# Miniprotein binders against a2bj90: the designs that were tried, part 16

Target 1, 235 residues: a2bj90
Amino acid sequence: MSRSARRKTSALNTVLRVVEVFASIQGEGPFTGTYSVFVRLAGCNLRCPFCDTRYAWSLEAGKPLGVEELVEEIARYEPSLVVITGGEPLLQRHPLNSLVEGLESLGLRVQLETNGILPAPARDEQLWRVYHVVSPKDVPVRVPGAKLHPSWVDYARATGRAWFKFLVANEQHVREVAEYVAKLGIPRSRVYIMPLTPEKLDMKELLELHSRIASLAVKWRLNFSPRLHLLVQLP

## First folded at step 3 (miniprotein)

Design kS4
Fold by ESMFold2-Fast, scan of step 3:
Structure kS4 (fold): chain B 235 residues (1-235), chain A 83 residues (1-83)
Amino acid sequence: as target 1 above (235 residues)
Amino acid sequence: GKYYVIILAPTEEAARRIAEEIRRFAEERGLPVEIYVERDENGNWAVLVDGPTREAVEEALEFARRLAEELGYDVVFEGIEEI
């Protein structure tokens, strides 16, 4: 207990709580099909009832890992894309900016997956210059506490480095998304709809769901995100 | 309590503000946490949140994260440990 009270604040920009690091194919969003290393950070500011990564909700699910050590681990995979996800990675904002700086110094392309509750990057943050896939949970899935921070729309307009990815189960959800993005002034070219996959779908059911949501994307003139990793049985 | 978390703060002002706001939050919600402001042997400021359950400490920690960002404090949230 006394030893915990002796921790140094010099760790503020150098240590991340990491759940897992693994190589896979990005299955979702604008970079679907890309050979990627996934870095799952611990902690989340939401408790989504459909969450498949509940093991990452607590900060304690993550092991402390130095930014330099993590950069070296990621580099060994020789990835085309580094996907930083969680929980909510912006909960560890300061050491995350240091991680992004290290990855950028190696010429690695970085994508952040975020729920968009916390503010978008400021111009003086390393995070300003990387790609962001924002997954709002206020529309259509109505998760308590899940209000999209308005700075994400300004960031998307200013940089062209943010896309908005919405979980949808049916046409009514797509209609709600279309109304939401129109009200916020988000261009349709930056909007993805993705199947909300319930537990225990077989491969036929999973393909049928993908087909239905893809058809709705065409009808509503929105982009479609698969969950490709589920279709090809990768993590 | 059985569980605790350490929040490392850059200044005394940040540590005391975070501690006071967590105490108000806990009182309003009937959350059974005790909050202490400590200075480590290196002169760093820390907020210790102590509670009888992991759930109680986690709820206080989530509030503290949002608060630190709203107030612009550069803090480190350590893992929850059992006593």
Scores: ipSAE 0.000, ipTM 0.120, lowest interface PAE 16.6, mean pLDDT 80

Design kS5
Fold by ESMFold2-Fast, scan of step 3:
Structure kS5 (fold): chain B 235 residues (1-235), chain A 83 residues (1-83)
Amino acid sequence: as target 1 above (235 residues)
Amino acid sequence: GKYIVFIDAPTEEAARRIAEEIRRFAEERGLPVLIWVERDENGNWVVAVYGPTREAVEEALEFARRLAEELGYDVTFEGIEEI
């Protein structure tokens, strides 16, 4: 019926399942230190043992929010950067493209954080035009089911809009990352190593871990990502 | 060129159970489908399965049919639509 068709169109083009929207400082990756609005989408296709956002794993954890309403809410913060994260935001790919279109129409810079299991954007997607920080979970942390989709390497080469951010705990992990990115042909300029932070570190331990991983980044000629929000106690 | 199907469920519990199991199945298989639960305009509980290809949605739907039968849920499967 016409009502069913309208319902389906509305659900796909105008509605996202959103867990939370909040202002903070981007603590990770190439835009570290930027005043940002974080949009956490519901649903994830992984169950990482070290995950700090287990509350976002289920799609039902997100409340339905219209794309237009979400764009207006984000705009009220006047952010320098919009960080779309989750779960795995690419699980809501179609309405996500609509959100990106709305944000770009306001001149807002958009960064997606993704585990890279689902394919990279195609040229005809709005997502093709924004920044992506891809966090592979196959190397070195070996999460079951977490294989990087090969299209992300092609996308990075074609656009220069993707970086690869790896969680590392020690020098053996850094060596595995170096071998992995060399084999895939990812330039070192696109690679970040970031401390794998176990739960319940005190501030002294957290700072020492950051120092240790940063030193390894210098040694291996890779970029370093802090977890700045943890150091300054922001969300 | 995206595909969607709605599965009508007899209760909220049935809809949520089916959605959770389809997500688990999709995760294990690397299937690029989005699944959610909603109420339609008549107040019925439905599970939506959305994907980039007919094949991906068909695989999820085939699993859902088998699951509903195994769990004894009286569900109605609508046709897969291209959108």
Scores: ipSAE 0.000, ipTM 0.144, lowest interface PAE 14.2, mean pLDDT 82

Design kS6
Fold by ESMFold2-Fast, scan of step 3:
Structure kS6 (fold): chain B 235 residues (1-235), chain A 83 residues (1-83)
Amino acid sequence: as target 1 above (235 residues)
Amino acid sequence: GKYWVAIIAPTEEAARRIAEEIRRFAEERGLPVEITVRRDENGNWEVLVFGPTREAVEEALEFARRLAEELGYDVYFVGIEEI
């Protein structure tokens, strides 16, 4: 049996709880502006007060989809990037590794969005080979029980495939982020600050907030992430 | 057993508590399930429930789901698989 046939067979009975699959432009992080397919997985291990996707918190919000079926659905969009988000995708770690294997077999680039509470990938996981944007909830808005797993810092150093993205509203938040990443030894080159957007702002307010946070990124020598999809009114 | 499910818990304490409560539930009801706690190679804390029938494992899983909600644990269920 060929390697491809063996890998396909091993994934056939793996199932993911999926909330939605849609095409858009990646609006955040190091791949901002990339034509992407978003795969939102169900279930989350946090209840952030600023969460925009509360509908994905429960596992029951997701419909069961087989990995092979999901790979075929994603492939039909012909994306430059597959963004796996949630909830917290690492809650479905075993079937997620199978999904990543299927997507990589098609030459598709994969990015995971995670809160970083669960451990970073081990070297023998398919997830070791893909990109990760980690959004710690320790700072600046402290979510109770949220702690970044220390293995993410080691993973970032070892692979160069992890970045840390923080929601910030003001300069005090940026200072707290700077202190946090210095304490953990996270390189500034791997750190993004992104505007914490309250419930719907008008376009002028949204632009002004982006401008302020971008200026702070320059001042503090950190990378800036927009929320581009909000500015151009995409999902 | 012929069937199994994995319950992924946020901490070792949560996993061990869930496992012990499932064992008590199974003993009281005469459910033929076996429970093991492990840390998998990916660093997840797993409660593995094995049973000779899909129905036995489903009953244990439904109890575990209600228990996790009651105790405020955010847990994930891999789904029921046949060995």
Scores: ipSAE 0.000, ipTM 0.141, lowest interface PAE 16.9, mean pLDDT 80

Design kS7
Fold by ESMFold2-Fast, scan of step 3:
Structure kS7 (fold): chain B 235 residues (1-235), chain A 83 residues (1-83)
Amino acid sequence: as target 1 above (235 residues)
Amino acid sequence: GKYEVVILAPTEEAARRIAEEIRRFAEERGLPVYIVVTRDENGNWYVVVIGPTREAVEEALEFARRLAEELGYEVLFEGIEEI
């Protein structure tokens, strides 16, 4: 590889398009309750009709930030967990691997939130070594093009570093999730169901919804994810 | 078609305050805009302004920009899109 080609490759591996960086508590999934810095990356490979993160769809929505600058910004928060999210972070896979390397060099624990359409990490990627929460868009709402890549099931089984998180409103949704994970061979121990929360719920309604979905998790022998940040009124 | 702008707010309180003030502004000026406060799966709060014309949404957005500056909220605005 020429010197010029190496500099171009290095540039692609050192710049991320970032929508926002902020500190909060991880309210969801296996690391619920952890003091975290959230990094929202721009760009998405889905155009869900009811997408809650439409502002992150375009890569142009993100400010270009060097990996070193971003690592330094994240480190200033002294987080227990770095949550990398967005539209779809794996669209920026090459510089994302560089970010993960920088964060791990500081001893920081990293969690990626992904829709799982793009392949799971290979063993030679830095991403192989971090935690992944996969949110398939196949079930209960089928989004065109939202097929979970089968490598995520193999990755979860091989590493114990991936979980599958599904938004559910009722028992029929839980049944659909149970059928889906059984069909794909996803272990129940890697599956979380989480309340699908309308924005207008008061605190009593929010708690009652959490209780109902948690009860369904027990009944169906699945893990439960709260939306803790909603209950404690954090972003 | 309709037009939409998305405003990313730093907190739930900022999002709800911005939405309430935009609704008041729209009612006072007769702007036919619809305002939604929502959050994504990762806990980010945002205000979505939807209207029948680019001009209506643009007017609401200009008000929101001035309001955020006046109240000291650090917000991010997307461009206006036809939906």
Scores: ipSAE 0.000, ipTM 0.076, lowest interface PAE 22.4, mean pLDDT 80

Design kS9
Fold by ESMFold2-Fast, scan of step 3:
Parts: sequence; structure tokens; C-alpha cells
Structure kS9 (fold): chain B 235 residues (1-235), chain A 83 residues (1-83)
Amino acid sequence: as target 1 above (235 residues)
Amino acid sequence: GKYRVYIRAPTEEAAERIAEEIERFAEERGLPVEIRVRRDENGNWWVLVRGPTREAVEEALEFAERLAEELGYDVKFEGIEEI
């Protein structure tokens, strides 16, 4: 079979469960301020890494969409960055690799947002070549069962394409993050702290929380991630 | 406003009463302060006073201190911050 026929056959068998696709500004992490298209994939943040999440409740919320169709939809926005998020995008790892291949073929920059419970990309995956913002949920927020897979630290050291973003509410949380990243050998240059935003904040309280966490980032010599979209009232 | 102060109140009722009285005081005197009641993640009640000048916030805080003493509320005053 020719390479073109093989490629076409592979694409026809690749489907993603997609919750939404929309244009906005990336409000968080190392690409804050970038005009982006957000692709939210269906999938649960399960506590057990052995669970097959293909039958997860959140998968039912996702519309089945072919990789080629999704690539075409994303391309119509002419984005500077494609942000793939979810639930947990790595739950749809096989078709996700095909999506990344399609996006890269168009010269589009891709960022994945992941909880880091599932293993980091292997060198032979298309995902190896894109940017990853890993949001561990074991420290400081202590979500039961949410343990960072150690391969993410190795991936970050090997590629320079992973950053670690932690939700923090106070200085004790920042201290716990500092201890955690030191223990794992994560460079401080790859670490972001971001405000843990409660539901009932007005705009002044939201700005004050940002100011407080930013001040702690300076004190502890870590990077600061805002939640810019919340401050400027974008999706 | 450029300046803020937090006043820790023992109860929701105390926080609301203090906020209401500061607002009345500010209105009567033309004092440019904004007041709101807030609850933190530990369940503590706070009165937040914001203003464009340190002097405006200080005047409101001085009134709040006298009021809390008169009403018998056990309140704690944080330092005035520039924001």
C-alpha cells in the first residue's frame, strides 16, 4: 500500500470525543496572552491510573469528530496556538497523536494541558514534539489518587517542552510546591504558581488574589501564572 | 482604590453591622471609601475598606475601631496596604 493510501486509511479510523472548540486568549502558563483555539476533549480525571476511561461519564458529553474534520475546523481560526485540554486529553492518546500530526503539518504550535497522572510522551509519539503544561493535583491541592507520573520530570529534562503549573491559595501551599519540585529535581524556571480561584470572587477580590500570589512567586523565586481570561472577562 | 485595610470580625452579623455603619459614616462625611463583607476559606469574616487615599482609609478605620469598642465586638485590624 502507498504511503498516501496508508495515511488516508489511518485517518478514517481516528475519532476524538470533543466537548467544545472556541477561540480565545490563552490566560494561563508560559503562553499567556497568545491568540489561541481551545479544543476541549471529553475524559475524566480518574483516581485509578489502571481504569479504561473510554466508558467514563465525561466521554458521553463529547461529540465524536474525525481528526481531519477537527484539523480543518481549528485551521479556520488561523490561531497562533492550539490549546488541547479536557478533562484529561491523554485519555484519548491514540487519536490525539493523529490530531497533533495533522496540526503540525500545517505549521501550527500545539500546547497540551494535562494533570500528569498518565505517562509523558515516548520519543516515537507525535506528542513528544509539542508543548505540555502539566498541572499536578497531588501537591498542594491533594486530590485523592492524583499522583504525578515520574516520566514527566524526565520528559521535561530531555526536551525542555514541559512546565509544571500549581494551584495555590496561600504561602503554605507555595512552600509545599517548592519542597515538591526540589525533591523531584524540577528546575524553578519550569515552575508556575497560579491563584486557586474560589467561585464567589468579585473583580477586585480576583485582582487582590492575583496580587498576593504574584508577590509570593517573587518571594519564592518561581514563575507566576495569572488567570488572565478571568480578569479580562473572556471564555 | 489605591489603599485597603482588612478588619477581622467575630461573626457575619458583626461584619455586616460594621460595614453598614462605616458606609453611613462615609456618606455623611463625603469620605470616598468602598466597603464590603468577605468570608475567607477558613470561615473567618472580614470587612474590607478601600479608598483612593491612605487618609480616607485611616479615617474609616479610626471610626470602625471606636464603633467596635462601643458595640463590644472583638475585632482585629490589619495594616493599611497600598494596592
Scores: ipSAE 0.000, ipTM 0.092, lowest interface PAE 19.6, mean pLDDT 82

Design mX1
Fold by ESMFold2-Fast, scan of step 6:
Structure mX1 (fold): chain B 235 residues (1-235), chain A 107 residues (1-107)
Amino acid sequence: as target 1 above (235 residues)
Amino acid sequence: DPIEELWAKAIELYLKAAELERKGDLEGALKAYQEALELALKSQDPELVQLVVLQLLFVALRIAEKKGDYETAIKAYTLAAEALLKVGDEERARELLKKARELEEKA
């Protein structure tokens, strides 16, 4: 087969199941405050009890979109950052690599949000070159079936392009996170703690929780992630 | 619960297949995804069946493209369509069968 024919047959099979595409401000992690376009992919391999995007759990929640159409839609927003989230985006790994290739060809910066159960990118993947915020679900609030793939720690050390973000409600949770990252050899500079927000908090309670977790981040010498979009009432 | 055990085993094989795929063992990955699909069907979780079907198709297409042998892709599309029919997704099953026929014309 010619290289051109091989490329054409590959492209014909690059379809992503997309729940929604929208512009907002990244409210979490190392890029907090950045004007971003969010691409929510369908499908998830976990059923987290605190999940606020349960509508994305099913692959049927997503509409099939070709990679080229999705790249064009994203580009129209002229974002400073493309945030690919879901569900679990790595479930659609093959077409996701094609999407990243298209976005990088336009000079767009990409951040993937992942639960880290599936392996980290290999060096020959386009995903190797983008940013990853890994949200382990095995600590402190254990989700059944959740286990961080060890390749994520190797990827973080090799590339400097992965951070680990943990949902915490109190100091005991922060202690468990500190023990976990020490055991796995994750540098503290790559660790974010973020408030675990129950669905029934009012604005005053939300601010008080943010203040408490931020204070714990200072005490434990970890980075703090707000949930800024919740504070400013953006999606 | 036997159904929960089948589901857990399907997830375990799915994760093993993903690791084999990462290491470049595409044939090993395809076999593991096929085994995961059988268990997913028995677990009564149509969403898990859809997830495994998607990965099975991606791996089969990569194998076919690398070797120029479309028989692997045709078999994968047919297997995926049969699985989708079993979970009530008739529209996508028909679409995959159409794709299998298009690939047969190239073979």
Scores: ipSAE 0.005, ipTM 0.319, lowest interface PAE 10.5, mean pLDDT 81
ESMFold2-Fast, scan of step 3: ipSAE 0.000; ipTM 0.254

Design mX2
Fold by ESMFold2-Fast, scan of step 6:
Structure mX2 (fold): chain B 235 residues (1-235), chain A 107 residues (1-107)
Amino acid sequence: as target 1 above (235 residues)
Amino acid sequence: DPIEELWEKALELYLKAYELEKKGDLEGALKAYQEALELALKSQDPDLVQWVVEQLLIVAARIARKKGDYETAIKAYTLAAEALLKVGDEERARELLKKARELEEKA
């Protein structure tokens, strides 16, 4: 094999399709309020009717960026947390492991957002060592093709590095989530419910929805995730 | 919905292929991704075709690197290009066909 052909083969495994990189505050989940850099990867294996990031569904929506270049871009923000999101980041698993390795080498804390359809990290993956927020789409609003991979429950129990975040609109949704996590043996301490926000709520309606879902979290003994970025008008 | 059912079957094969890839069964993964690609094309979702193409190319590159089997890589680039042509991605299809020809010339 030529050197150029070998280099091209290696580069294919170290290139990510990236939609956007931006600094903001993490508005959701266990790290709410953290100064973060968001890395949105292209491609998704679902077509959720409530999806806020439809522009990231296609792999072609992402620009090819080398892992080393992306690590340098992220590092310039000096973030307390790197949030890798998308679409579905695990579709680009091999270069994603390389990205995580580069970020960890700089002492940066990494969180992955995933729909949990693809398997949880194996022990030999760099992804094994980082935090994961899993957003199942099989409950309460079932998305066609969505099914949580059972390895995520095992990963959460083994590592303490995964949480499960569910979009809910009402108490019936919370009941369905409670039944689902009980059936799968997911500890309540690792479960977040988060408001399912319609496109055109005014600020009063948005706050009232947050208040209602937070009250249900207390009643059902689950954790609550706001959508803080929506309340403070950040991306 | 027959198209939705084909999409779900394509995704199931894609996930099976990924499990085989994770276990180091690269040949089994390649075959499963090829089967997923056929179903993805029938499901008429060009994005699903692109995702399967991406993983198929990664597995083919790993086989070529690990085993020196560049014939498998050439076949994968050609199959991926044909799939991309069917979903209207003519530019990327031409790029993959060029890469297949370059690998053939170096064999």
Scores: ipSAE 0.006, ipTM 0.370, lowest interface PAE 9.2, mean pLDDT 84
ESMFold2-Fast, scan of step 3: ipSAE 0.000; ipTM 0.123

Design mX3
Fold by ESMFold2-Fast, scan of step 3:
Structure mX3 (fold): chain B 235 residues (1-235), chain A 107 residues (1-107)
Amino acid sequence: as target 1 above (235 residues)
Amino acid sequence: DPIEELWLKAVELYAKALELEEKGDLEGALKAYQEALELALKSQDPELVQFVVAQLLEVAMRIARKKGDYETAIKAYTLAAEALLKVGDEERARELLKKARELEEKA
């Protein structure tokens, strides 16, 4: 291979399919309220009926962007947190590890949002050292094809860098989540329940839903995640 | 949608292949990546084909280095090139065929 051909091949191996990059406030999970840059990667291995980001399902929805260029774009926002989401970011695992390496070299804190179907990071991956919010789609509203990879439970116990976030609409959903996490040995301290929001709720309905799910979190001794960006009308 | 079901099966096999590779079962991973590639081609998603190809080539080269046997790598590069031709990536396919030829000359 010529030097030019090798450079082209290397660039292709370190290219991510990116749907959008934008600044906002992290509205969900353990880092709720943090000034963040969101990097939405294209492609998803699920077709959730409640998905808000159906436009990211296809890999074709993403434009190819080199890891180095993406790191520079993210750095311009001066974020307190970089949230890598999708689709399913782990579908682009190899270039994603390169992205994480670049972001860590700048001292940036990284959080990955994943459906947990693909395996948790291995110790020799850059992804091993960043935060992960795993959103299993096994329960309570089961999505066809969804099954949490058991390595995520081991990763959470070993590192303390994974949390499990479940969409719930009512107390029966919370019961199903509690049974699920108990069966898998997921510590309750690592579990968040979050309101499952229908496509259109008015602000009063949205707040009432948050209040109900938060009350259930207290009752069941689980952590609560809001969808803060919806409450404050941010992207 | 039948194509979406094939795509989901391809991704599930890709996940299984990653797990096998992490456990050190490189031969099992190679087979699973090959099966994932066939399903990815049937799902008509050229980007998924590209991602599966990348992992297929990496595991094939790991096997080649570990065993000192480049036959597996040559076959993987050829298979990957054929897949890329089917999705219209002629330039990348030519690069992989050139690499397969180089590996044959070294053997």
Scores: ipSAE 0.006, ipTM 0.191, lowest interface PAE 12.4, mean pLDDT 82
ESMFold2-Fast, scan of step 6: ipSAE 0.006; ipTM 0.203

Design mX4
Fold by ESMFold2-Fast, scan of step 3:
Structure mX4 (fold): chain B 235 residues (1-235), chain A 107 residues (1-107)
Amino acid sequence: as target 1 above (235 residues)
Amino acid sequence: DPIKELWAKALELYFKAEELEDKGDLEGALKAYQEALELALKSQDPRLVQLVVEQLLLVAWRIAEKKGDYETAIKAYTLAAEALLKVGDEERARELLKKARELEEKA
């Protein structure tokens, strides 16, 4: 049941379905403001109503790239952080572990963004060693069928390398998040609330929303994540 | 609870399939994902079905790429579409059936 055998990754002839690779500033979570390369992997196991990357939902949306080729492309940017996102990156788990191995061999810091439906890394995976920002979709936006895998809470406690980021629009959402994380035993220090931004907000509305959610974070003693890239108009 | 036991067995097969995939046994992984899909359908958990479907498609695609043969992918798209229809994911099922048809035309 558990993975007892060591992973057999050669990196040779291992491929990922990649939608896009680009440089930007990490706008969200614990590494906000960091010069990053974003690697968007194809495929997703959710159909979120507020998803702004619907083009990445299908595995067919991704171009097959070899792990070595992708590592070389990422390295050319000389990033302070590699952000692996998607879709849901853990759908391509085997080649993803190989990619992480290659990136770590170059001394690059890696952050995975995941919806947390698939299990957290096991100790013998390369993924065990990198940072994870988990975005549960079972609260408060309540995407049908979404459920956080309980192993993510254990992983966060064991490693200190996971945080939980929640989209919120109002105080009732924050209350629901607070109740959810208390029931699961997630420390408040590992929890971020982030503004749920409709696609078409003007800059004044976007700033006002950020201000309201930040104030709620203070009131509820939770961490606040901006969507900085939206405020500074970066991808 | 029989449904809870089926769900747990489906998840165990899912992890077994991931282990086989890690070892490079893609055909073994495909079979294990297919077995996980059957149990997920019996457990009546639509999201577990959707999760297993996406892994099934990924492994089938990798096998097809390795062999240069779309037969495995066509079969996987069809099986996945049937499972998604059973859990009410009609839009994704239609996408997969269209892809299966397109791959058959190119074969």
Scores: ipSAE 0.000, ipTM 0.199, lowest interface PAE 13.9, mean pLDDT 82
ESMFold2-Fast, scan of step 6: ipSAE 0.000; ipTM 0.202

Design mX5
Fold by ESMFold2-Fast, scan of step 3:
Structure mX5 (fold): chain B 235 residues (1-235), chain A 107 residues (1-107)
Amino acid sequence: as target 1 above (235 residues)
Amino acid sequence: DPIEELWYKALELYLKAEELEEKGDLEGALKAYQEALELALKSQDPMLVQLVVSQLLAVAVRIAEKKGDYETAIKAYTLAAEALLKVGDEERARELLKKARELEEKA
């Protein structure tokens, strides 16, 4: 079977549950400031008490979209980066690999946001070739059900395509993160700390929180991730 | 938490099943998805049950098409329907039972 016919057949049988698709600026992590299209997939395997996207927890929150249709929609934005987030995107692993294949065929850069409970990509997956920002929920405050799969550390070392991003509110949280990453052998160059932002902080409070966490990042020699979209009031 | 542990074990089996499927071991994948479904039901997570059901059915259909073994597909559809009834998805369960009957007529 030809590649074109195989691709078309695969796309017809591959469906993703999608909550939303929108253009914005990546506000977090190693690609902060990049013009991006965000694809939020439905379904999550955790119920984090500090979750900002509870509307995406249910698989039913997502509209079924074919991979080919979704690739075409994303391509119309001409993004510098495609951010696939959720929920937990790896819950839809099979169709997600097909989506990544389609996006890569167009030369688009792809970043996945994941909680890291499910294993890191294998070498024969399309997901092996893209960027991953892993947000472990083991620390600083353990979320029930959260356990970072050890394969993510190996994947990060082997590929240089994974980073670990932690939500922190104070110095005790940063210390716990530092201890956690040291024990797992995660290089500090792969570690980001990011402000844990309660809903509806005013702009002064939000900026003060960013300043405090950034100062802790300098003190502990870790990378800092802002939540830039919150500071500039983008989605 | 025992429920939490069961949930994580179900996900590990689900992913092992997916790996076996990719390597062409469809029978091994089906068995692993069936074990994942049992643990998912014990963890009482409707979302995980629905996810496992979808992959279990896809593999069972591939086995039926490749070998002409519709009995395996019928059993898989019936098992999946039973699981969906246990998590309250009555509508999907009815659709799967209808499909199982259609496959019986082909056999």
Scores: ipSAE 0.000, ipTM 0.180, lowest interface PAE 15.3, mean pLDDT 83
ESMFold2-Fast, scan of step 6: ipSAE 0.000; ipTM 0.165

